# Designs tried in a protein design chat: VH-VL binders against L-aspartate semialdehyde sulfurtransferase iron-sulfur subunit. Part 1

No score or structure here was measured in a lab: all are predicted.

Target 1, 131 residues: L-aspartate semialdehyde sulfurtransferase iron-sulfur subunit, of Methanocaldococcus jannaschii (q57563)
Amino acid sequence: MRKRVYYWTDSEHINKPVISDTILNTGVKINILKAKVEPQEAFLILELFGSKETIEKALNYLSKFGEVEEISKVIKRDLEKCVHCGCCITQCPINVIYMDEDYNVVFKEEDCVGCKNCLKACPFKAIEIFE
Structure headers, positions and changes below count from the first letter of each chain, unless a header shows other numbers; antibody chains aren't numbered by Kabat.
F, E and O are the ipSAE of ESMFold2-Fast, ESMFold2 and OpenDDE, as the mean of both directions, binder to target and target to binder. V2 is 0.75 times the mean of E and O plus 0.25 times the DockQ between their complexes.
[cut] stands for letters that were removed.
The coordinates of atoms that the task and the answers printed are left out; those that the model quotes come from them. Centres of patches stay.

## First folded at step 2 (VH-VL)

Design b1 (framework fv_bexmarilimab)
Fold by ESMFold2-Fast, scan of step 2:
Structure b1 (fold): chain C 131 residues (1-131), chain A 124 residues (1-124), chain B 108 residues (1-108)
Amino acid sequence: as target 1 above (131 residues)
Amino acid sequence: QVTLKESGPTLVKPTQTLTLTCSFSGFSLSTSGMGIGWIRQPPGKALEWLAHIYWDDDKRYNPALKSRLTISKDTSKNQVVLTMTNMDPVDTATYYCARDIYFTVGDSTYFDYWGQGTLVTVSS
Amino acid sequence: EIVLTQSPGTLSLSPGERATLSCTASQSVSSSYLHWYQQKPGKAPKLLIYAASSLQSGVPSRFSGSGSGTDYTLTISSLQPEDFATYYCQQYGSSPYTFGQGTKLEIK
């Protein structure tokens, strides 16, 4: 089984080897898909591999040192509906939506975390979220 | 746990229509992020993507073959069917179905589990 | 269409050696859309690396991927006998979703 999660950790735990401790204590395998580390907080997108029991044990362990939220939603953009108006740019909390030199709205999809802000901002309903 | 198996005719005459069925287990196409893709490989040649279908009925076809291809799913039977019209000897290949994972981070898609493949020979 | 060119076409090495396989795209591809597959003779392909550098569950740690833009690399740190196979890169970012022509890794 595979499960993807958002992980926020506070400044008390930023300098602790939380990810490696989780692996050693649970046997779960973890990929770090995204990391944003700032002086007071860290934000990670983690992909966990293991049995259902192993993943649940890992999530419980991670929650001792931070905040875990399951990524159960899939975000899609319909390029036929997107007119590149830019309304989603200002609403992206992680600044991964921008307008290129040809005035096309571009998502750095490798950095997208699947939040709802761009979906709600789009007047053409070009962005869909699936649960 | 996850298994996929292709089924259909192994011999097809030129101009006939090929119908292949992918039967799978260990997951459901009602689950967000899940899809099935079809890929073929002529003997001794590279892999060529044909089509895919996702949980939300989003369908994509290789533009070079789009007029010949139809993909559909039956979620209750755990099956995806690919139909390819007007078969030609150059379409002789091993045809694979594979689980197509669409995930939130990067919106990337990849084929994580593959069926064993079925060789389809097009000959008079 | 984005053409993926793999180099070398054939790589002859001995067990225990390091293998480096290259995949070059005709135009920039997001690393999120670049994947690597292994295919043994008579068998279906097997996913090794997705999103350029993420190791698929169950794949040995000797496999690693890297790269961005137009240049991507698959590395096998110490070849085992079972690693001699054909390797394909794939981009799944823009239609048609293309595969490279393959690199055949053969035993010397």
Scores: ipSAE 0.006, ipTM 0.577, lowest interface PAE 10.1, mean pLDDT 81

Design b2 (framework fv_bexmarilimab)
Fold by ESMFold2-Fast, scan of step 2:
Structure b2 (fold): chain C 131 residues (1-131), chain A 123 residues (1-123), chain B 108 residues (1-108)
Amino acid sequence: as target 1 above (131 residues)
Amino acid sequence: QVTLKESGPTLVKPTQTLTLTCSFSGFSLSTSGMGIGWIRQPPGKALEWLAHIYWDDDKRYNPALKSRLTISKDTSKNQVVLTMTNMDPVDTATYYCARESDILTGYYPFDYWGQGTLVTVSS
Amino acid sequence: EIVLTQSPGTLSLSPGERATLSCTASQSVSSSYLHWYQQKPGKAPKLLIYAASSLQSGVPSRFSGSGSGTDYTLTISSLQPEDFATYYCQQYGSSPYTFGQGTKLEIK
């Protein structure tokens, strides 16, 4: 299975091998999709791969050193409002928005993490997030 | 009601190994988010964290003492055991076990403590 | 390791007065991982405040906590006789999990 989570922790925890320890102690596989480090806290977007039991063990392990929230948001683009200007492409931190061969803006909606950067960038308000 | 109690020898000779047991009730260490830590306090001094163990058998040790410390749990007996090798007079302290939990408080404060046991190291 | 420095080391006040106790970290700590404990002579510590500002159940409302980053404060708004004790701050943001040296609150 696959589960995406927001993870908040102190900046020292990401400098310690918390992600590596989680992998070694549970057998989960982790992609770090985004990392932002500030003086008081760090924010990560993580993608976990494993069985349901393995993922639950990994989330419990991570919770010892930070706060975990599952990403449950679904992003949709209103094609009637979208003019394919591309302003949202550069605002996506995980590169799931791109232009196809015909210069149409394409979303890999299933890979979205719900950060809302593209909502702020769209002058036509064509993007919505549903929880 | 949550209770914790430390047990073990009150007098240890230099170079000997100290073994302390924390016995608890009112919760289980098989519950996700639960842990038990050991903290010591030399007479008139500050608190010093030694080690902890979590529900999933994850173990952490104070790096200043790591080579001397071993922590283990027996969830069926509701016990956590701390072993400290090569005792020295400077290790004279009151030793506490305490529960860590994110269930009600979050962020693993030591929310319930044992009464403590004074261990004196002398010849 | 993160060093927590508490000030003052000893605070002498009378019942009814307001007490303000400080805890300064050698590097930034998330407020979520800053906790306060009370210890009376011969007794185990007792959790007072968790996550910098959350009052533990059963603790009187005269106790409050605040702060962020490197600077944290415990306040007792109107001292009662039973409040004269030693207070410790603790961080759980980075291993080893450290305590401050304590502030002893004593009767004037």
Scores: ipSAE 0.000, ipTM 0.500, lowest interface PAE 21.3, mean pLDDT 80

Design b3 (framework fv_bexmarilimab; at its last look DockQ between E and O 0.03; V2 from the best seeds 0.00; counts 0 for: pae E 14.3 > 2, placed apart)
Fold by ESMFold2-Fast, scan of step 2:
Structure b3 (fold): chain C 131 residues (1-131), chain A 127 residues (1-127), chain B 108 residues (1-108)
Amino acid sequence: as target 1 above (131 residues)
Amino acid sequence: QVTLKESGPTLVKPTQTLTLTCSFSGFSLSTSGMGIGWIRQPPGKALEWLAHIYWDDDKRYNPALKSRLTISKDTSKNQVVLTMTNMDPVDTATYYCARGTSGYDILTGYVTPFDYWGQGTLVTVSS
Amino acid sequence: EIVLTQSPGTLSLSPGERATLSCTASQSVSSSYLHWYQQKPGKAPKLLIYAASSLQSGVPSRFSGSGSGTDYTLTISSLQPEDFATYYCQQYGSSPYTFGQGTKLEIK
């Protein structure tokens, strides 16, 4: 199973190795898709891998040190602006953008986490993410 | 059915140590996400959180009182014990234990607050 | 520490009227971690609303909650005699967990 979450931690816990402690204590695997660390808070986009029970234990552990919120996003691509150059493919940290057998760029929109890397990579400004 | 009940002395002299026990049933403190907190309320005043213990033995204390507080659990007896040192007349209050979880329900996004409370025990601090 | 300020301190109303109680946080708190409790004299608090807007099972539908960020509201649409009690908001997301000072709802 795979689960993607927003995670916010307050300044009290910012210096704790929360991610590594979560992995060691639950057996979950974690990808950090985005990290923004400020003096008063940290914001992370995390992708958790494991069984349903393992992911629940991981979310329970993380919630002791911060706030957890399930990611719900809508990504839209303007097909009239997209020329299928593929520049967005390598910039997607979760590999939901690929090229099909006709050399058309395809998005698995339902798997998007809203990190905006592909928006910055697109020279034709064809991609928008709505929350 | 979930139940919690506080027990301990009802009268404590100034400078003495207070020990309160929370006995519970209907759930296990070994279950991921489960925890028990202690909250007090002086007569006619607001609620004040004191301490919390989680299923994994992680302990949290109110910073204003941290040097005076110790919380521990005995999972096999279904008990949580709070100890508070150097009691003062201003510590006169009704002391509650309550179930509080850090659980996250994946389907609903539900985070459980203090959903079940003990009846409370009034502790009077006087000479 | 996040300070929760409730207003008004006391609200005097008659059965059948609408009650609106406010809770303001000193800094933003996730709605998932803001909860409301009802306390009657001599009794333990009882959970009414969790995660700002979710009604606890067994609680009448006349109770509702709303809000986000720093501003939260508890509403009772048509007061019943048993609703006259003290109400507390609480945040659970940041240590120390804090409660508001309470709003006392009293009958005229």
Scores: ipSAE 0.006, ipTM 0.606, lowest interface PAE 9.5, mean pLDDT 82
Fold by OpenDDE, look of step 3:
Structure b3 (fold): chain C 131 residues (1-131), chain A 127 residues (1-127), chain B 108 residues (1-108)
Amino acid sequence: as target 1 above (131 residues)
Amino acid sequence: QVTLKESGPTLVKPTQTLTLTCSFSGFSLSTSGMGIGWIRQPPGKALEWLAHIYWDDDKRYNPALKSRLTISKDTSKNQVVLTMTNMDPVDTATYYCARGTSGYDILTGYVTPFDYWGQGTLVTVSS
Amino acid sequence: EIVLTQSPGTLSLSPGERATLSCTASQSVSSSYLHWYQQKPGKAPKLLIYAASSLQSGVPSRFSGSGSGTDYTLTISSLQPEDFATYYCQQYGSSPYTFGQGTKLEIK
């Protein structure tokens, strides 16, 4: 089984090998899709591989060191609500949201990891999550 | 070196409760990833997993026997105790405790299964 | 639960021959969680192969494991007298941590 999650940690744990410890202590395999490390915090998008129980243990372990949020399977933009303001673009950690030549916001859905950053950033709530 | 040893009664009457203790050395259940499992084997039969306890006190039981099983640990004594209620002659078996971790082996990068076993203790249920 | 079925139940071979033991899972099991044990009469099981294909320390190289998904195989390239025993596959990924019913490897 595979599960994608958004993981955030603060300065208290930024210097700890949390990902490695999670792997070593739970048996989960982790693919790091994205890592943004700031001086006092880190944001990661992780793919967890293992049995349901293994993944659950891993999520529980990670949650001790930071915030964990499960990534949704599908995220879509409501074209009727979207005004193409671009607020979501800067919040995308993997830069899969951009404006085209007509100044329309475009999502590369196939490359989206479903981190929900754009969802939170959208002032018009034009982004929908489907599982 | 890692060692495990089962102790307890070798003869139990039907309907009585079996209490087995696994004493181990060479590692600690205070170490993340460590776990102890109980496995039994009737004479001439296959292995059957009974219960497991991890360092974080997470407990797992064989669903078929869950209502009869209780597993606990005393980390300070390096002991794990298994209790099984309402024993029946069908429960006659060699009972093993074994180390089963939830983490990867740091050298191999793989999840470690039951890598160390006790010698086993034969428990006979008879009137 | 994940049921592991081993075949054959009994395998009769002579020293020097190649042994192939099968373990079939009722549902897909990650190779990381499939393991093989050897048990000799009157002794506790011994870990032989972990994660489907990794040799446990001290295990001779004539032992090997392979497979994925629902089908796994333990192979002994050239049987030695000490290899005649019962072999169990086991999954350690999901509770209950089930064992196969075993394959008895006996001398022909």
Scores: ipSAE 0.000, ipTM 0.601, lowest interface PAE 13.8, mean pLDDT 88
Fold by ESMFold2, look of step 3:
Structure b3 (fold): chain C 131 residues (1-131), chain A 127 residues (1-127), chain B 108 residues (1-108)
Amino acid sequence: as target 1 above (131 residues)
Amino acid sequence: QVTLKESGPTLVKPTQTLTLTCSFSGFSLSTSGMGIGWIRQPPGKALEWLAHIYWDDDKRYNPALKSRLTISKDTSKNQVVLTMTNMDPVDTATYYCARGTSGYDILTGYVTPFDYWGQGTLVTVSS
Amino acid sequence: EIVLTQSPGTLSLSPGERATLSCTASQSVSSSYLHWYQQKPGKAPKLLIYAASSLQSGVPSRFSGSGSGTDYTLTISSLQPEDFATYYCQQYGSSPYTFGQGTKLEIK
């Protein structure tokens, strides 16, 4: 599975190899999506890959040396407005939306990158992104 | 420390309106992705979903019952209220409120179902 | 409406045995929207498994879930005395949101 987080460190911890120690201690895979490093602080957007348990261990370890905030952007599909038309499927550049054998539209939420193409394409406005 | 508790009358006469309040703590319904649902269970029978309200005031009702149901929230009081009109003896059941996050992280994560439940309140409908 | 049919209705087993509980949907349900609950008499349901296979926090690892499409399974690898209860599957991917009728797991 994948989980994305904001991560802030301060001057007390900026010179520690926190990312590498987290990987070595937990076995989690980490992709750094963005980094802004200043003399007194660092801000990172991290994407963690692993089992749910591995990711939780990694988040706990990271929190010892900085602040972790899970990216809680909520993508909501209104199941009363959604008619399973499939317009969103062709708009997803990473293929997280598909139609199952019963022709219901299904979202693979763990792979989403939040590009909003599906939201813009839905003719029934059944998809919204909230924080 | 997440808790939910149902309150309201335990005895209702046929045709009366039932009003139940769910009081909760340990989370805020104003937090994106949060919702509260109502589920009932007649004695010895399966669970039946009634209604759900989300942080953005989106409301969902069981279609079989929606003409009789109204759900609302008071975020400042951490309360959700369910009203069910025209009660009948077949509506005798234990009524639960529960926290659920429909739509939470739909495109980027997991949908968490009803992860915390109140203790339930038995409502009896009889003359 | 998606009907969830659980089988068997009652399952009689001894502690230490493996339990396998089935939930069959009347039409395909994404595994992300299928969940399992345990309910003991006089108590509220307790979430065990969400998204078909993900273990809820605090649930023992002897519980596991699997399945896709129309067929889903809850497995308890070695039954403990506290596991004798009624189990429900539930779908949250299509309105109305529905529960199965339950499987009662009782001591033989």
Scores: ipSAE 0.000, ipTM 0.540, lowest interface PAE 14.3, mean pLDDT 81
ESMFold2 (binder alone), look of step 3: mean pLDDT 89; pTM 0.914

Design b4 (framework fv_bexmarilimab)
Fold by ESMFold2-Fast, scan of step 2:
Structure b4 (fold): chain C 131 residues (1-131), chain A 126 residues (1-126), chain B 108 residues (1-108)
Amino acid sequence: as target 1 above (131 residues)
Amino acid sequence: QVTLKESGPTLVKPTQTLTLTCSFSGFSLSTSGMGIGWIRQPPGKALEWLAHIYWDDDKRYNPALKSRLTISKDTSKNQVVLTMTNMDPVDTATYYCARGYYESGGTFEIEAFDIWGQGTLVTVSS
Amino acid sequence: EIVLTQSPGTLSLSPGERATLSCTASQSVSSSYLHWYQQKPGKAPKLLIYAASSLQSGVPSRFSGSGSGTDYTLTISSLQPEDFATYYCQQYGSSPYTFGQGTKLEIK
């Protein structure tokens, strides 16, 4: 199974190796799709791999040291503004944006994690993310 | 194009072991989230899930049949093998392999059998 | 295990009519893991609807799904000749993954 979540570490726990401890204590595999670390706070977008039971144990463990939020479907593209230049493709850390055989840019919106990297990359401001 | 095809014996004697191979193309079982399952259907009856193997070698078995089932993969050959011991006439069925479709990125996970093999009829008889 | 009960067992209708097929789970199932399959005689099942209400690519818009918890429904708004088949619901949320017994849709 695979699960993607937003994770916020509170100021008390930022010094603890929460991700490593979660892996060691549950056996879950974790991929960090985005990380923003500030003094007092850290925001992560995590991809968890394992059995349904293992993922649930991992989410329970993570919740002891921070806040876990399920990722909602968040991305929309305005086709009237999009000129299919492809600048967004290389900025997607999870490869949900690709070019089809006709050189049109295609979004697999259902796989989006809402990281907003493609918004910054789009020179035509054709991409909107709702949370 | 994604295709799956079952192969193995079509006639098995009671108490023998059945070995079925699922050969696939158009995708890799090393792709994160990908899996292959085995489902059977006795003539005129409902579908019954048997086993599933994931990209990371995680294996799931129907608890009712777990002691008789073994599932394995050979990523280099694009094959998944199911072995079922101590066959009985009641095990006569069409056996299917199917790709597990798994996605996450919204408010829920999706896991379904999106592409199926044609099926192979296995008859257990004296 | 979660038992899926489909009703009716057989549904006899004419082309152009609306078909409503039910699937009831013995315990609550997340709609994300409730799927519908179509099977024609001698053929493998085909995925129609995944996550209770999402139409699989290539499936005609006359098919729709709804439901949550223990009660799920598959609707075919205007039956075509090719729609007469057996339909199965399936849950993928917990092991063992289970299928309903099927609803056979036949011509009147």
Scores: ipSAE 0.000, ipTM 0.521, lowest interface PAE 14.0, mean pLDDT 81

Design b5 (from b1 with heavy chain D100T I101Y Y102I F103E T104G V105S D107T S108F T109I; framework fv_bexmarilimab; at its last look DockQ between E and O 0.14; V2 from the best seeds 0.00; counts 0 for: pae E 14.8 > 2, placed apart)
Fold by OpenDDE, look of step 3:
Structure b5 (fold): chain C 131 residues (1-131), chain A 124 residues (1-124), chain B 108 residues (1-108)
Amino acid sequence: as target 1 above (131 residues)
Amino acid sequence: QVTLKESGPTLVKPTQTLTLTCSFSGFSLSTSGMGIGWIRQPPGKALEWLAHIYWDDDKRYNPALKSRLTISKDTSKNQVVLTMTNMDPVDTATYYCARTYIEGSGTFIYFDYWGQGTLVTVSS
Amino acid sequence: EIVLTQSPGTLSLSPGERATLSCTASQSVSSSYLHWYQQKPGKAPKLLIYAASSLQSGVPSRFSGSGSGTDYTLTISSLQPEDFATYYCQQYGSSPYTFGQGTKLEIK
């Protein structure tokens, strides 16, 4: 199975190889979907792969070095405002927005990481994300 | 178990205002993705969408009837209220409230649970 | 508004036969926004198929949907006695969110 989480760390742990240590100590596989690293803090979106037990161990390990929160979101697209212009497609960093055979914009919600790039890019303000 | 039930007057005089209440259980309108819509059906005729309210209090109305419709929610009571002004015999219909489920980033919006409906007759 | 036209208006068939119901839109509708409902006399509509081809939970596998653009189809592979009802297509892609006029499936 897979699980997506937000991970925050501060200056106390910013210089520690927490991701690598998590992998080595638990056996989980981690895909880094997003990373914002500053001198004294870091924000990451992580995708964890493994058994339920492995993932739980990994989350427990990560929580020792920072804050961990499971990603939970609802994306709302206003169908009265959306004109299917496709502006949001080009701004999606993981390409989960596409045009279907009828040239309508479609979201793969299950693959969304909640980066809000599409929301910012929408000239019609048709996209909202709720946590 | 999800349930919805419409309540209100079954007889309304012309020019009067209709107020219908949708009481529901098995889910909360505070939950993201939830919504309630109203649909009516004249006897022997097709279905007509009237209005919709989302969990975030966003409201949508049928453009042809917008000036006559008001939709509101009381999340604490699990109720949604629809008002329709200036009723006419042509508005005689069975009125339904239904739950909407939003899936796929707003791509899939459908009515998955319905109330039994309430027949409203407009007559002098 | 998007007008959904269903055909035929009435379909008379016997149990065990295959039923094909059509829904034509006045303009293109994404398959994600096209749904089918079943309504029996004196009862509320029941969701059968959403997003043109996805079967709602609890609906028998003899029901199926297909189509794209302006043309959509509901198929019942082998009619059962309980399948005789009125069927409506509906689009939730553009306001107002309209229904078809319905196809009445009656027993021959």
Scores: ipSAE 0.026, ipTM 0.678, lowest interface PAE 4.0, mean pLDDT 90
Fold by ESMFold2, look of step 3:
Structure b5 (fold): chain C 131 residues (1-131), chain A 124 residues (1-124), chain B 108 residues (1-108)
Amino acid sequence: as target 1 above (131 residues)
Amino acid sequence: QVTLKESGPTLVKPTQTLTLTCSFSGFSLSTSGMGIGWIRQPPGKALEWLAHIYWDDDKRYNPALKSRLTISKDTSKNQVVLTMTNMDPVDTATYYCARTYIEGSGTFIYFDYWGQGTLVTVSS
Amino acid sequence: EIVLTQSPGTLSLSPGERATLSCTASQSVSSSYLHWYQQKPGKAPKLLIYAASSLQSGVPSRFSGSGSGTDYTLTISSLQPEDFATYYCQQYGSSPYTFGQGTKLEIK
């Protein structure tokens, strides 16, 4: 099983080896998809692998040292409405939207975390998020 | 748990329209992320994707066949219908319906459950 | 359209041997959209591996997948009698969604 989560820590927990301790205490495998670490806080996007029970234990452990939010939303683009204007590109915090060499807007949907910024920015309302 | 079954005529004449019904159980096409696709396989040949329909009535067609295909659903009856016009002997194949589920970030689009298939022969 | 070319066309092996099946894409495909199916004669395909390397529920651990970009591999570590079938790779990353022509794994 795989689950993706947002994870936030603050100055109280930022210098602790939370990821390593979570792995050691639960046996979960963790991939870090994105990280923004500053002296006062950290924001991570984590991908957890394991049994349902192992993942749940890992989420419980992580929540002791920060805030956890599960990423389960599904995103879809209506290509009939999309005119490849590029307004969504700057709104994606994980840079999964780009312009190809033919000037078409491309989504790497596999990396998307469902944050809705591109949805709100699209002037042609071509982007939907559901579930 | 999850089952899909194709039904419709097994023999059609050239130029006729083929109508196939996919009846399914164990899930609802009203659930976000769910979809039903149609795939065919000529005898001894590779699989060919035909069309998809999703829970939100979004429809996708193989571009090479788009002018001949229509897909629709009746969520209350747990059915998806595929219509293919102007049948030709080269369209003789086993036709499958299969479930697609989109989870997480819109990744992992694959056919996780398939019907048993129905052989459609196009001949005079 | 993305063409998936599988190699070899036919692979003849004995039970207990390791099978290695290749799938080569004409263009780069994200591993998240590359999937593997098993099909036995007269039956529908069965999903084995999704997203290049993730095992579908109920599939034995002797099956594994790997690869990225244009080159993908399905490996069966110790062949069992029930593993002799035709295997297809499939991409769902670009329309039309295409399948490879198949590799027939047969008993030697």
Scores: ipSAE 0.000, ipTM 0.534, lowest interface PAE 14.8, mean pLDDT 82
Fold by ESMFold2-Fast, scan of step 2:
Structure b5 (fold): chain C 131 residues (1-131), chain A 124 residues (1-124), chain B 108 residues (1-108)
Amino acid sequence: as target 1 above (131 residues)
Amino acid sequence: QVTLKESGPTLVKPTQTLTLTCSFSGFSLSTSGMGIGWIRQPPGKALEWLAHIYWDDDKRYNPALKSRLTISKDTSKNQVVLTMTNMDPVDTATYYCARTYIEGSGTFIYFDYWGQGTLVTVSS
Amino acid sequence: EIVLTQSPGTLSLSPGERATLSCTASQSVSSSYLHWYQQKPGKAPKLLIYAASSLQSGVPSRFSGSGSGTDYTLTISSLQPEDFATYYCQQYGSSPYTFGQGTKLEIK
């Protein structure tokens, strides 16, 4: 199974190899979808792979060194408002928005990480985040 | 069902080493997410965190006291032991052990169950 | 070290009144890491509220918490006789994990 999380490492632990230690300690596999490293803080969007038990152990381990928040936001597009201009495509850092063979913009919502970049890009306000 | 209990000497002389044992039941410290901390409270004063040990043997110490503190666990006996060296009268306090549990879906780390506490008096 | 300052130090009220207790941190603390404990004389502390606003199982609904950043509040909507105790806030966001000095809630 897989789970996506926002992860903020606290300033006390910024120089620790937390991701590597988590993998070694739990056997989880981690893909880093986004990373912003500042002098006092690192913010990551992580995708965890493993059994449900392995992912739980990984989340417990990460929690000792920072704050973990599950990505639970649902992205929805209002097709009545969308004119398929494609402005949102270039703003998606993980490329889950694409244009099909008929030049219609398609969202692979199940792969979305909830970063909101596409909301700002849409001039027609066709994109909403629920909860 | 979850219980913790502190044990050890109630009277310690200055310069001696204090050894306290936390015995617990109703959970295992081998379970991912489990931890036990030690907190003390001098008479009439605030709570002060001393040390913490997690299920994976990760240990944390209050920097102000780190040179004097050692925490260890014996998972087979359901015990956590705190050792504090060079005791002084100002270390007179009630010493508590308390459990922390991290759930896989959240980052909430708090002391959910506490032992009753043991008063340790440091005097000649 | 993050210093937590609680105010007032002592609060004298009568049963049925509302109590509002404050906890101020010397630097910003995520609400996920701020917790409240109740301690009665001669007893161990008991967890009341975790993550600033989440009520611990078994704690009466008259207790509530709120706040973010540096300012946090514990409210007891209608005091019962058993609520007269000392209350401590705690942060678990940065080592050392610190507690406030406590607010003693006493019967008037």
Scores: ipSAE 0.246, ipTM 0.704, lowest interface PAE 4.3, mean pLDDT 85
ESMFold2 (binder alone), look of step 3: mean pLDDT 91; pTM 0.927

